# VH-VL binders against c7peq0, part 14

Target 1, 252 residues: c7peq0
Amino acid sequence: MHNKIYNSFIDRKAKGIKSFAVLIDPDKVNPADIADLAAKCTAAKVDYIFLGGSLVITNHLDECVQQFKTLCDIPVVLFPGSPSQVSRYADALLYLSVISGRNPELLIGQHVLSAPAVKKSGLEVISTGYVLIDGGAPTTVSYISNTTPIPSDKDDIAMCTAMAGEMLGMKVVFMDAGSGARKPITESMISRVASQVSAPIIVGGGIRDAEKAYLNCKAGADIIVVGNAIEKETSLIKEMADAVHAAAPVLK

## First folded at step 17 (VH-VL)

Design b23
Fold by OpenDDE, last read:
Structure b23 (fold): chain C 252 residues (1-252), chain A 120 residues (1-120), chain B 107 residues (1-107)
Amino acid sequence: as target 1 above (252 residues)
Amino acid sequence: QMQLVQSGAEVKKPGASVKLSCKASGYTFTDYYMHWVRQAPGQRLEWMGRIQPYSGDTYYNEKFKSRVTITVDKSASTAYMELSSLRSEDTAVYYCARGVEWSGAYFDYWGQGTLVTVSS
Amino acid sequence: NFMLTQPPSVSVSPGKTARITCGGNNIGDKHVHWYQQRPGQAPVLVMYYDSKRPSGIPERFSGSNSGNTATLTISGVEAGDEADYYCQVWDVSSGHVFGTGTKVTVL
């Protein structure tokens, strides 16, 4: 069971396959809507369900995870706002270290506290370098953690940050403009990071249409994560998924 | 209040290049994609490409990719489209069009258009 | 390349309903946008994301998209509605693609 999800990331990347992930906040989603959402995701061949929120209640998280696991075969990956937001029913956990910031709690402090519970859960743990990029609006994470995101036009900083994460042994790089981001991450920045990082690259935040999803993939993103846009318009799932699945990397 | 004002009509010979301008006003120029769309006489609209003014990221129609260059001058809130190796078939009205905020899904505002005539 | 096909023309009497179709393979899986172009003028967005109206567009304009056909419906047609109408989608193979255009004539 261990490394199944991570191995899928690596395998798909190696094959040049781009992946689409739907981000769902367990605290925001109506349980009554999950069946329909799961069906749409399945029909669109969504590759991953990312579940995560800022203040997730454990019971609600478990229920949400279990509901998705019952309704579809799409892997459920925890994308928590805190390392303590864990459900043993998920397929994997992105163990996020906010390497773009300089908050020791988000770098390692919270991980130390959550480590026993995470290990006890038996979940596949995927060490993830979380790179927060300025999305033009304060995010809950940035506000609560007092973490300054990387400016949206500082491609080299993002690149070096991602490189450092990878060299420190983090298995995945997650570039995120944040929930509710006004500005999505630029293709230029994605390309710059991708040119120096071999690890799977996840990109999220502020993606509103299929074109952007597609071009992010072309720029070097391996997994596209979309939440807010889909929350507003679920019909985007199919269009975005199709675009991502049709994408190929730009020649380096 | 929002306005896209394009440069004037152009007459060019085959093989020449043309560079059109589109000046934007009434909104934050860098936050919206700028697209270029042309329309030959009696023909459908044809998308050529777009630029994200903030990053400079471009996306082109493959048909034009080898001949078209889209740029911006942020300080002037102006987008440019240069088309090289002009052909008679390039005779058309060229429009700049604003995309939605940080999205390229559709075009919500259009310039008045610029006629480019290519003739020997 | 992805293609969108529209009827060349639609004639309608004032006060009646005009329906403009846009055909494309699995267009229902895409979002369709519509533009109105009056003679000698630049296009104007009249519908986006299949059925959403921009500000200033009357409620008599509506849109739908399913299967292989998107439709722009104009109820209570007025003389001012006489124009060319274009559907538009995004496709990975072609980028932004416009339909062949439909000339709506108000009799």
Scores: ipSAE 0.918, ipTM 0.961, lowest interface PAE 0.5, mean pLDDT 94
Fold by ESMFold2, last read:
Structure b23 (fold): chain C 252 residues (1-252), chain A 120 residues (1-120), chain B 107 residues (1-107)
Amino acid sequence: as target 1 above (252 residues)
Amino acid sequence: QMQLVQSGAEVKKPGASVKLSCKASGYTFTDYYMHWVRQAPGQRLEWMGRIQPYSGDTYYNEKFKSRVTITVDKSASTAYMELSSLRSEDTAVYYCARGVEWSGAYFDYWGQGTLVTVSS
Amino acid sequence: NFMLTQPPSVSVSPGKTARITCGGNNIGDKHVHWYQQRPGQAPVLVMYYDSKRPSGIPERFSGSNSGNTATLTISGVEAGDEADYYCQVWDVSSGHVFGTGTKVTVL
C-alpha cells in the first residue's frame, strides 16, 4: 500500500496516539546484540525502528535492516545522514532537508544528486523538514551539516522554521538536538512548534528518562525517538515506550 | 565542593503561605533539575515537583499543583518553592534535591531540609 | 495511583545479609532507585537504575528488580547501616513515588 508508514504517522496523530521509535546506528550497534534488541523492542511494543545517524561509515546498513526485518515485525525507517545511505529492504526513508540551516547542499543540493537512486530503490519516501536544535555541545550532525543549530532558547525561530517547512510541503517535522546531545529540546519549544504546525512532529536528542519522553509527548510531540540512552541501557526501552504510550488513549 | 543550603525553619498559621529557598554551589546550576520533596513526621518521602533551571520548565505532583509554585533565580543559583493555603497537615521537613545532568530520574544530592510547622 | 509497598522493618545480625523488598505492580518494567535515611538526616542515594551503585557506596550494597518486586541487598551488615530505606520510581500517574519505607535494625 502507498504511503503506509506516513499514513501510520497521520492516523496515529489523528487518534491522539503517541509513537515511540528506537534509533539504531549501524556503525555503533554490536551485531551480536541485535536479536536481544529486537526482542526487547517487540515486547515493549516499540512503534518504529529508525536506522541511521549523522555519519554512517561502514557498509552494514543492509545487513542491519535485514536482521531487524527477520527478527521482528516493527517497521524499519531509514534516518540517513546523507542521501547515499539507502537500503531497499527498509520500509521507508525519511528524506531529510536540513531546513534549520543555510547550507544549500543539505537543503536541496544533495537531494538533486540522490533522487534517481532513491526513486529506483522503490522505498516509500517521506518528505521531512529537519530542524536541528543546539544540544549543548557539538554533535556529529552539527559538524556534518556545517550549519549553526537553532539556539535552544529561541522558541520563535524553531516555530517559524517548522511552520515555513510545512508551508513549503514538508510532510513531517523532525526536531532534533542530535545524537550525543548534552541537553534535550525544551518542552516550551516543542509546545511552541506544535501550536503552529499540523504535520507529525518527531522529537529526538538527549532524552535520557521516561519522564522527559512523557513530557515531550504532553508538549505536543507525536513521535519520540531515543538512541543514545538505549545504547547505554536497553532496559529503558520498555519504560520509555510505556511512558510514551501512556500519553495517549489506551486501545485494544 | 557541591552544596545545597536551604533557608531556616518556619512557623506559620493555617491559611498562610511559605516560600523556601535552596542555594546551590559547586556545580552548573542550570544543567540539573531541582526537585522539592517533603516528609511529614514519621511518614514517607513525598515528591512535590521540580524545575529545569535553564528553561524554567516545571512539572508538579498533581496533589500539590494548585498550591505549589517552584521558581529559580539563575543569577543567584537559587531555587524557591512556595506553598500556599497552608494546613496543619503541611507540617513537614521540606528538602530540595538535585537530579543528574539533564535527567530527573533520581536524586543524587539533597539539601539539609527545612522544617515548616503549621499550627494555630 | 502507582503504589510502592515495603516491609515496615527488617532485623539483621551484624555480618549477616539484609534484604529490603519494594513491591509494585510490574515494577520490573521500571527503574528503581534507593535511598538511605538516618534519623534526623537527609536521604542519601545508595542505588540507582535497579542495581547501579553511586560513588562511595560499598560493594556489599546490591540491587535487583524483576516482576513485581525490587530488592536492595546489604551483605555483611554493620551497625552504621541501621537506617530507614526508601525505594523510588517514576510513574505517569503521580510522578516520582517513594515506597512506604523499611527500618533496618542491626541487633
Scores: ipSAE 0.868, ipTM 0.940, lowest interface PAE 0.8, mean pLDDT 92
Fold by OpenDDE, look of step 17:
Structure b23 (fold): chain C 252 residues (1-252), chain A 120 residues (1-120), chain B 107 residues (1-107)
Amino acid sequence: as target 1 above (252 residues)
Amino acid sequence: QMQLVQSGAEVKKPGASVKLSCKASGYTFTDYYMHWVRQAPGQRLEWMGRIQPYSGDTYYNEKFKSRVTITVDKSASTAYMELSSLRSEDTAVYYCARGVEWSGAYFDYWGQGTLVTVSS
Amino acid sequence: NFMLTQPPSVSVSPGKTARITCGGNNIGDKHVHWYQQRPGQAPVLVMYYDSKRPSGIPERFSGSNSGNTATLTISGVEAGDEADYYCQVWDVSSGHVFGTGTKVTVL
């Protein structure tokens, strides 16, 4: 098994380097626009392409992955809404357990079902503690998962949840306000989690500008994930990437 | 419909402190950043800092970080800016300005401004 | 510190086109916003994200940004356009930064 992507997370974190990931929904992206998007990501020195959607209506995942792999050298990491969303052409898979919730299917049930396919794919599998934070509106994730997100003002709950995930052996903590989130995660919450967790921290949901991306990094985020804002305005890629890359971590 | 109403003009001595208020109406107060920007006579606009009213997270211009404190009263939909250790150079019109929804990118609504005069 | 430089003044005849520049190092990699400030009044947003107009702003206002220069263009200039104009960006080192301002005079 390869650990190239995970090792990159660890190495960059250890060096105090912050990373920027662009989130692409294979079901929403127009194939005709992928070339332009790949070019912009390359020019902005985007660190990762995250591919994932909450609903897989059509299986365009393989095609999308292959297009990006052909058009740029940016690592492609699967960020699936379901464990069944696997492509052997990607560089890694974030194997998500929704540890903020109490749905047994999202904790382990779906993983048991998907495990043979994931193993067969040969992908690097990165065990990920997924921590859903209230974004002020119902998200597709919350609706589909039927889970209650952690309230946005409960820093200690988020902290304890992340700590538990790490102690259970999850290699990455993903704090997410969800796709279409109104309220992004607060810097205080990120800082609280970062103070107790040594694993790489990914933060996404509701990030709309370079300032927020930068401040999240300063608060302790290691990787910033942006999707919706970039879908609406692709010109944000460069500005946000530059902000993230200029950021330094919080001293522990 | 959206409106920012600021407190009245202030006259202060050097070394004193001033606390200005900005009352917001016509929108969900906690969903938008509140910024403070000042303008000395004949000078450019100068950003001082901002607060996210929901979380209370602040972000300051390093120039003012040691002297400025931005706060909110959510129940009153009011933002405050306190500037201490006033100097003559702090004589300016001070504006509160609303940021974009859950974004600090730009300022779409402005208060009428408050003149602060610092003189011995 | 990041700096934005504008010409101190621009004079234009009614009906003609005014161009206000905002210079900054690699400003094309940032999003530029513009504000109009008439004498004795608070600033008003007239352009955001380089080229987007807020509601109520006439189409004769347009914006562009590339390289080291952003430009606010006012076509068909009217007497009411006489004002100070400020560009604004966000920078990692300085936070929100405003330009030096440009006085537009309608002759």
Scores: ipSAE 0.907, ipTM 0.955, lowest interface PAE 0.5, mean pLDDT 94

Design b23
Fold by ESMFold2, look of step 17:
Structure b23 (fold): chain C 252 residues (1-252), chain A 120 residues (1-120), chain B 107 residues (1-107)
Amino acid sequence: as target 1 above (252 residues)
Amino acid sequence: QMQLVQSGAEVKKPGASVKLSCKASGYTFTDYYMHWVRQAPGQRLEWMGRIQPYSGDTYYNEKFKSRVTITVDKSASTAYMELSSLRSEDTAVYYCARGVEWSGAYFDYWGQGTLVTVSS
Amino acid sequence: NFMLTQPPSVSVSPGKTARITCGGNNIGDKHVHWYQQRPGQAPVLVMYYDSKRPSGIPERFSGSNSGNTATLTISGVEAGDEADYYCQVWDVSSGHVFGTGTKVTVL
């Protein structure tokens, strides 16, 4: 199937099954540790490996993708800092438009430049509305995007942003407090957004424990993404995955 | 310098409600989860619930969900726990306990406790 | 309903090692935290995330967690270590759960 990864998002959402994704930054991960990380993700039944970050300034991306594809069967989904940062070896690409911001380059400009190469890559391309939420401190993504995040207490602004993205054709909504966020997205905001969109909702940034991952799912998140907490403590992979997989969908 | 100061002991009759307070000082109140934990005489600790003071997001133990309400007053840096429909088995010491910054996984600082006695 | 079971007591001579166990189904997949409670006092955190010590807790406190058993180990036991000890985890079905408690007696 040509839309294998996107179909897994919508099929799992339809069944009320929550998904756990581990975010790995190729500029931060020690290549010697990738085998252990892949083994832990496999043992925990992690559903996706998201590979990338807001700033990828080295050429480690292809190497990391190939290592993970060799070491495990978990789908590798690209989460690039710009649409031009691709690897043909991955399973899919989150083609992100920063719809929460007013930077035309991140809304559509870089996509115009990258689209021919992305099309030729043969990657599954997943149209993703990226909604940056204030995480309590400047983040790499807030600086690089040159945008003001949506305030963490403005639930209706986040909801309207996600609604607009879905109506404009975005297939997935990604609510992100950003890499290095001090505070995660509130359950109230997740619930407000989930009440108004049918697209799969990815939530990430500042999630530090299994309780928060679980409660985000209860609030309506479909896919939980964790990066920083796992970089600091890889034993969290199993506990967080278990918590996500045990969560039930929120009734709308 | 950091303190969690709880309200004084209470004596209540069955069927009444009690509302306990926990005044925080010496840290940024809204950045830390606040939990309530009780301990009946000679018994283990029992988690009741918690609140994130910035967002107001709550999470309760199912055992107490219908009778407990946890709230905050941000301007006073104070958390409250109200337990309704009191019974004799609610006699316990009630603690407020702080989580860590933006994580409620464990409780790194505890108030002195408040004794609530429920008796006719 | 997630259950944490601890032995009701452990007796240890001064200078020896006390081992306090916390039993739970697949507790090794969770992160265990430990509290010390002296008589008439509030609990004090002595171990978190299985094996990490809070500031001010001596190196003689250590922890492990594997399979169905987590263990708090106190080496070089002193009279001041005499207290009740509780383990705690988070679980989807039960929320935050405390163990049954272990009274450590220093003879």
Scores: ipSAE 0.873, ipTM 0.940, lowest interface PAE 0.7, mean pLDDT 91
Fold by ESMFold2, look of step 18:
Structure b23 (fold): chain C 252 residues (1-252), chain A 120 residues (1-120), chain B 107 residues (1-107)
Amino acid sequence: as target 1 above (252 residues)
Amino acid sequence: QMQLVQSGAEVKKPGASVKLSCKASGYTFTDYYMHWVRQAPGQRLEWMGRIQPYSGDTYYNEKFKSRVTITVDKSASTAYMELSSLRSEDTAVYYCARGVEWSGAYFDYWGQGTLVTVSS
Amino acid sequence: NFMLTQPPSVSVSPGKTARITCGGNNIGDKHVHWYQQRPGQAPVLVMYYDSKRPSGIPERFSGSNSGNTATLTISGVEAGDEADYYCQVWDVSSGHVFGTGTKVTVL
């Protein structure tokens, strides 16, 4: 089936089923810990593994993807910070346009450069409108992107940005407070965006506990992404996954 | 010096409402969740709800949801809890309790408590 | 409703170890926090995320959480440890849930 990963996003959204994704940075993960991470994610029924980061210095992306694919059956979705974060072994690529910013290179310029290689990779490509929200501190993505995040209290700006992205053809909206965020995206902002956008909504950045993951889902997020909190404490994988899965009707 | 100073004791009749205050000082009020927790005589602690003061986002225990309203005044660094349609079973000590920075998972600082007595 | 059950009391001799249990269905999949409450006083956080101590809590306080039981352990018990102790978790059914409470008596 063509578009397998994207179809899982829209099918689960249509059923009201919420998804939990664990974000792994290939530059930060200790290779010796990957087997334990894969086992914990499998036991917790994590729905996706997102691999990537705003800055990837090491040339170990392929190895990391292949380890997860060997150790578990969880789909591996690339979350690239740059065109160089492409691995043909992954299941899909989030092809991000930073629609919250005014940097033409991040809106379309880098896509023009990367498109031939992305096409040759054979990956499922998921058009993603990336909406950077102020997380209360400078983040790697804010610095690298040279863009100003949407202020955390400007719900209507976030809503209009996501709406415009969907109208321009983005298949998924990714609302992100950024790696290293002090504060997560507000439930009010998620609800405002969800009221006007039918595309699947991914929410990440600054999510530290199961309560926030749950309430983000109740506000209208479809996919919750957690990286930093799990990097610090992998025991959170099970509790957060349970909370996300409990935010929808009981699965039949 | 961090402080959570709650309003004084209240005596109310059944059917009335009460609005309690919790004045915070010594920290950035809007960066921390504010919870309300009550304790009836001889009973365990019971969580009522919480607010994120920056966003105004609220989350209530279903038991109280129809009768409780939690609000803030950011400029006064003060949280409020209003409980309506009071019954004798609402006689308790009511605490405000602070979460940690941008997480409400546990409560790292508590106010002194306010006794509310509901009787004829 | 999600329930957390604690023994009503635990008696311990000075210098010995007190173990306070908190029972809940699959509580090991949650993160447990613990509060100490002296008579007429507000609760004080003494353990969070199962086993982490807040600043100012001595190392003789420790915690564990597995299966259906979380445990707060106080080694080298002192008279000042005499108080009520409550466990707490978050659960989707009721939000934040506190245990039934355990009175620790130092004899």
Scores: ipSAE 0.872, ipTM 0.940, lowest interface PAE 0.7, mean pLDDT 91
Fold by OpenDDE, fold request of step 19:
Structure b23 (fold): chain C 252 residues (1-252), chain A 120 residues (1-120), chain B 107 residues (1-107)
Amino acid sequence: as target 1 above (252 residues)
Amino acid sequence: QMQLVQSGAEVKKPGASVKLSCKASGYTFTDYYMHWVRQAPGQRLEWMGRIQPYSGDTYYNEKFKSRVTITVDKSASTAYMELSSLRSEDTAVYYCARGVEWSGAYFDYWGQGTLVTVSS
Amino acid sequence: NFMLTQPPSVSVSPGKTARITCGGNNIGDKHVHWYQQRPGQAPVLVMYYDSKRPSGIPERFSGSNSGNTATLTISGVEAGDEADYYCQVWDVSSGHVFGTGTKVTVL
């Protein structure tokens, strides 16, 4: 059971199935919002619910996770702004190392501190190489992490970074332009990374429409994560989900 | 003020190629998709493809994919559409249209159109 | 290929309401955008994301989308509203798809 979510990533990738994840900030939703989102996600056959925020309070996180798990059968994956943001009620935790930066705290320091709690939680832990890409403006992620993102036009740097993460044993590569990103990650960059990485590739940040979601999948993304656009227009869930599910990957 | 100004009318023979231009001004050129849409006389609008000027990423209608090439000159804030192997059926008004910022959902501004006539 | 079907024409008297439909399979699961094209002119966006109006578009214009039909409604029709109207969606199989177009005639 400790590898159920990760195995789903691998299995779906192996089958060429693309996945759609809805990113929800626990601090921005109330019970009514959660009910609505759960229903819409279920109807759209959303593959994962990612829960994450920069300032998530543990008790609120637990409550949010439990509500989603009660209202729908979609796996809930923690996408924390800090390794300390843990809920034992979730299905898995993306254990993020910001490998695009050179902040030792975000590489390993915070992980050392959170490791006992994470271990105690019993959660499936998915080692994730987090690759922050410049979204055209300072984002919450860049500000909080105090890291310099990879320039959006430096495909090779992104590629090498992802490769390094994989070779270090990270199971998933998460390419993110950040919450509130103005500029989404380019298809060329995704393609470049995908050409050299076998691990599942998650792509998020600045995705605003079904076309972009679809084309990111075609470029090599395995999982598309959308937050802000859905917060503004929840009706995008179905359209984006359908687009992602209809996508085929680039041959590797 | 935001403007899309297209090149002038073209007359071509069947089998020839045509390259149209669309010069953008009044906004950050690289931040918006540039689409090409055509309309034959008395017919509906038909989407041909688009380019993201920043990355150069393109997305084409499969109907035209083998014959159409969309490019940009970022320094000139100009998008281009080249259509090869022209046929009489390609006679149409061709529009460039801006997509919403970093989105390909819809087209918020249109050029004035360029008439391309293909005749023997 | 995904297809959008519109009535070829709608006639309406000044001051009355015109309704332009756009039919497509499960179009309610997509976002529909609308364009107005006056004779000899380029299209103009008049509605996006089913019911949102761009700046400069009067409140007389409204939109809805559910099931298999999207509708652009023009209340208090004026002579200047005479034009061709096109609905548009994005589809994985076809890319951006436009409707067949509806000619609105103001009587």
Scores: ipSAE 0.909, ipTM 0.956, lowest interface PAE 0.5, mean pLDDT 94

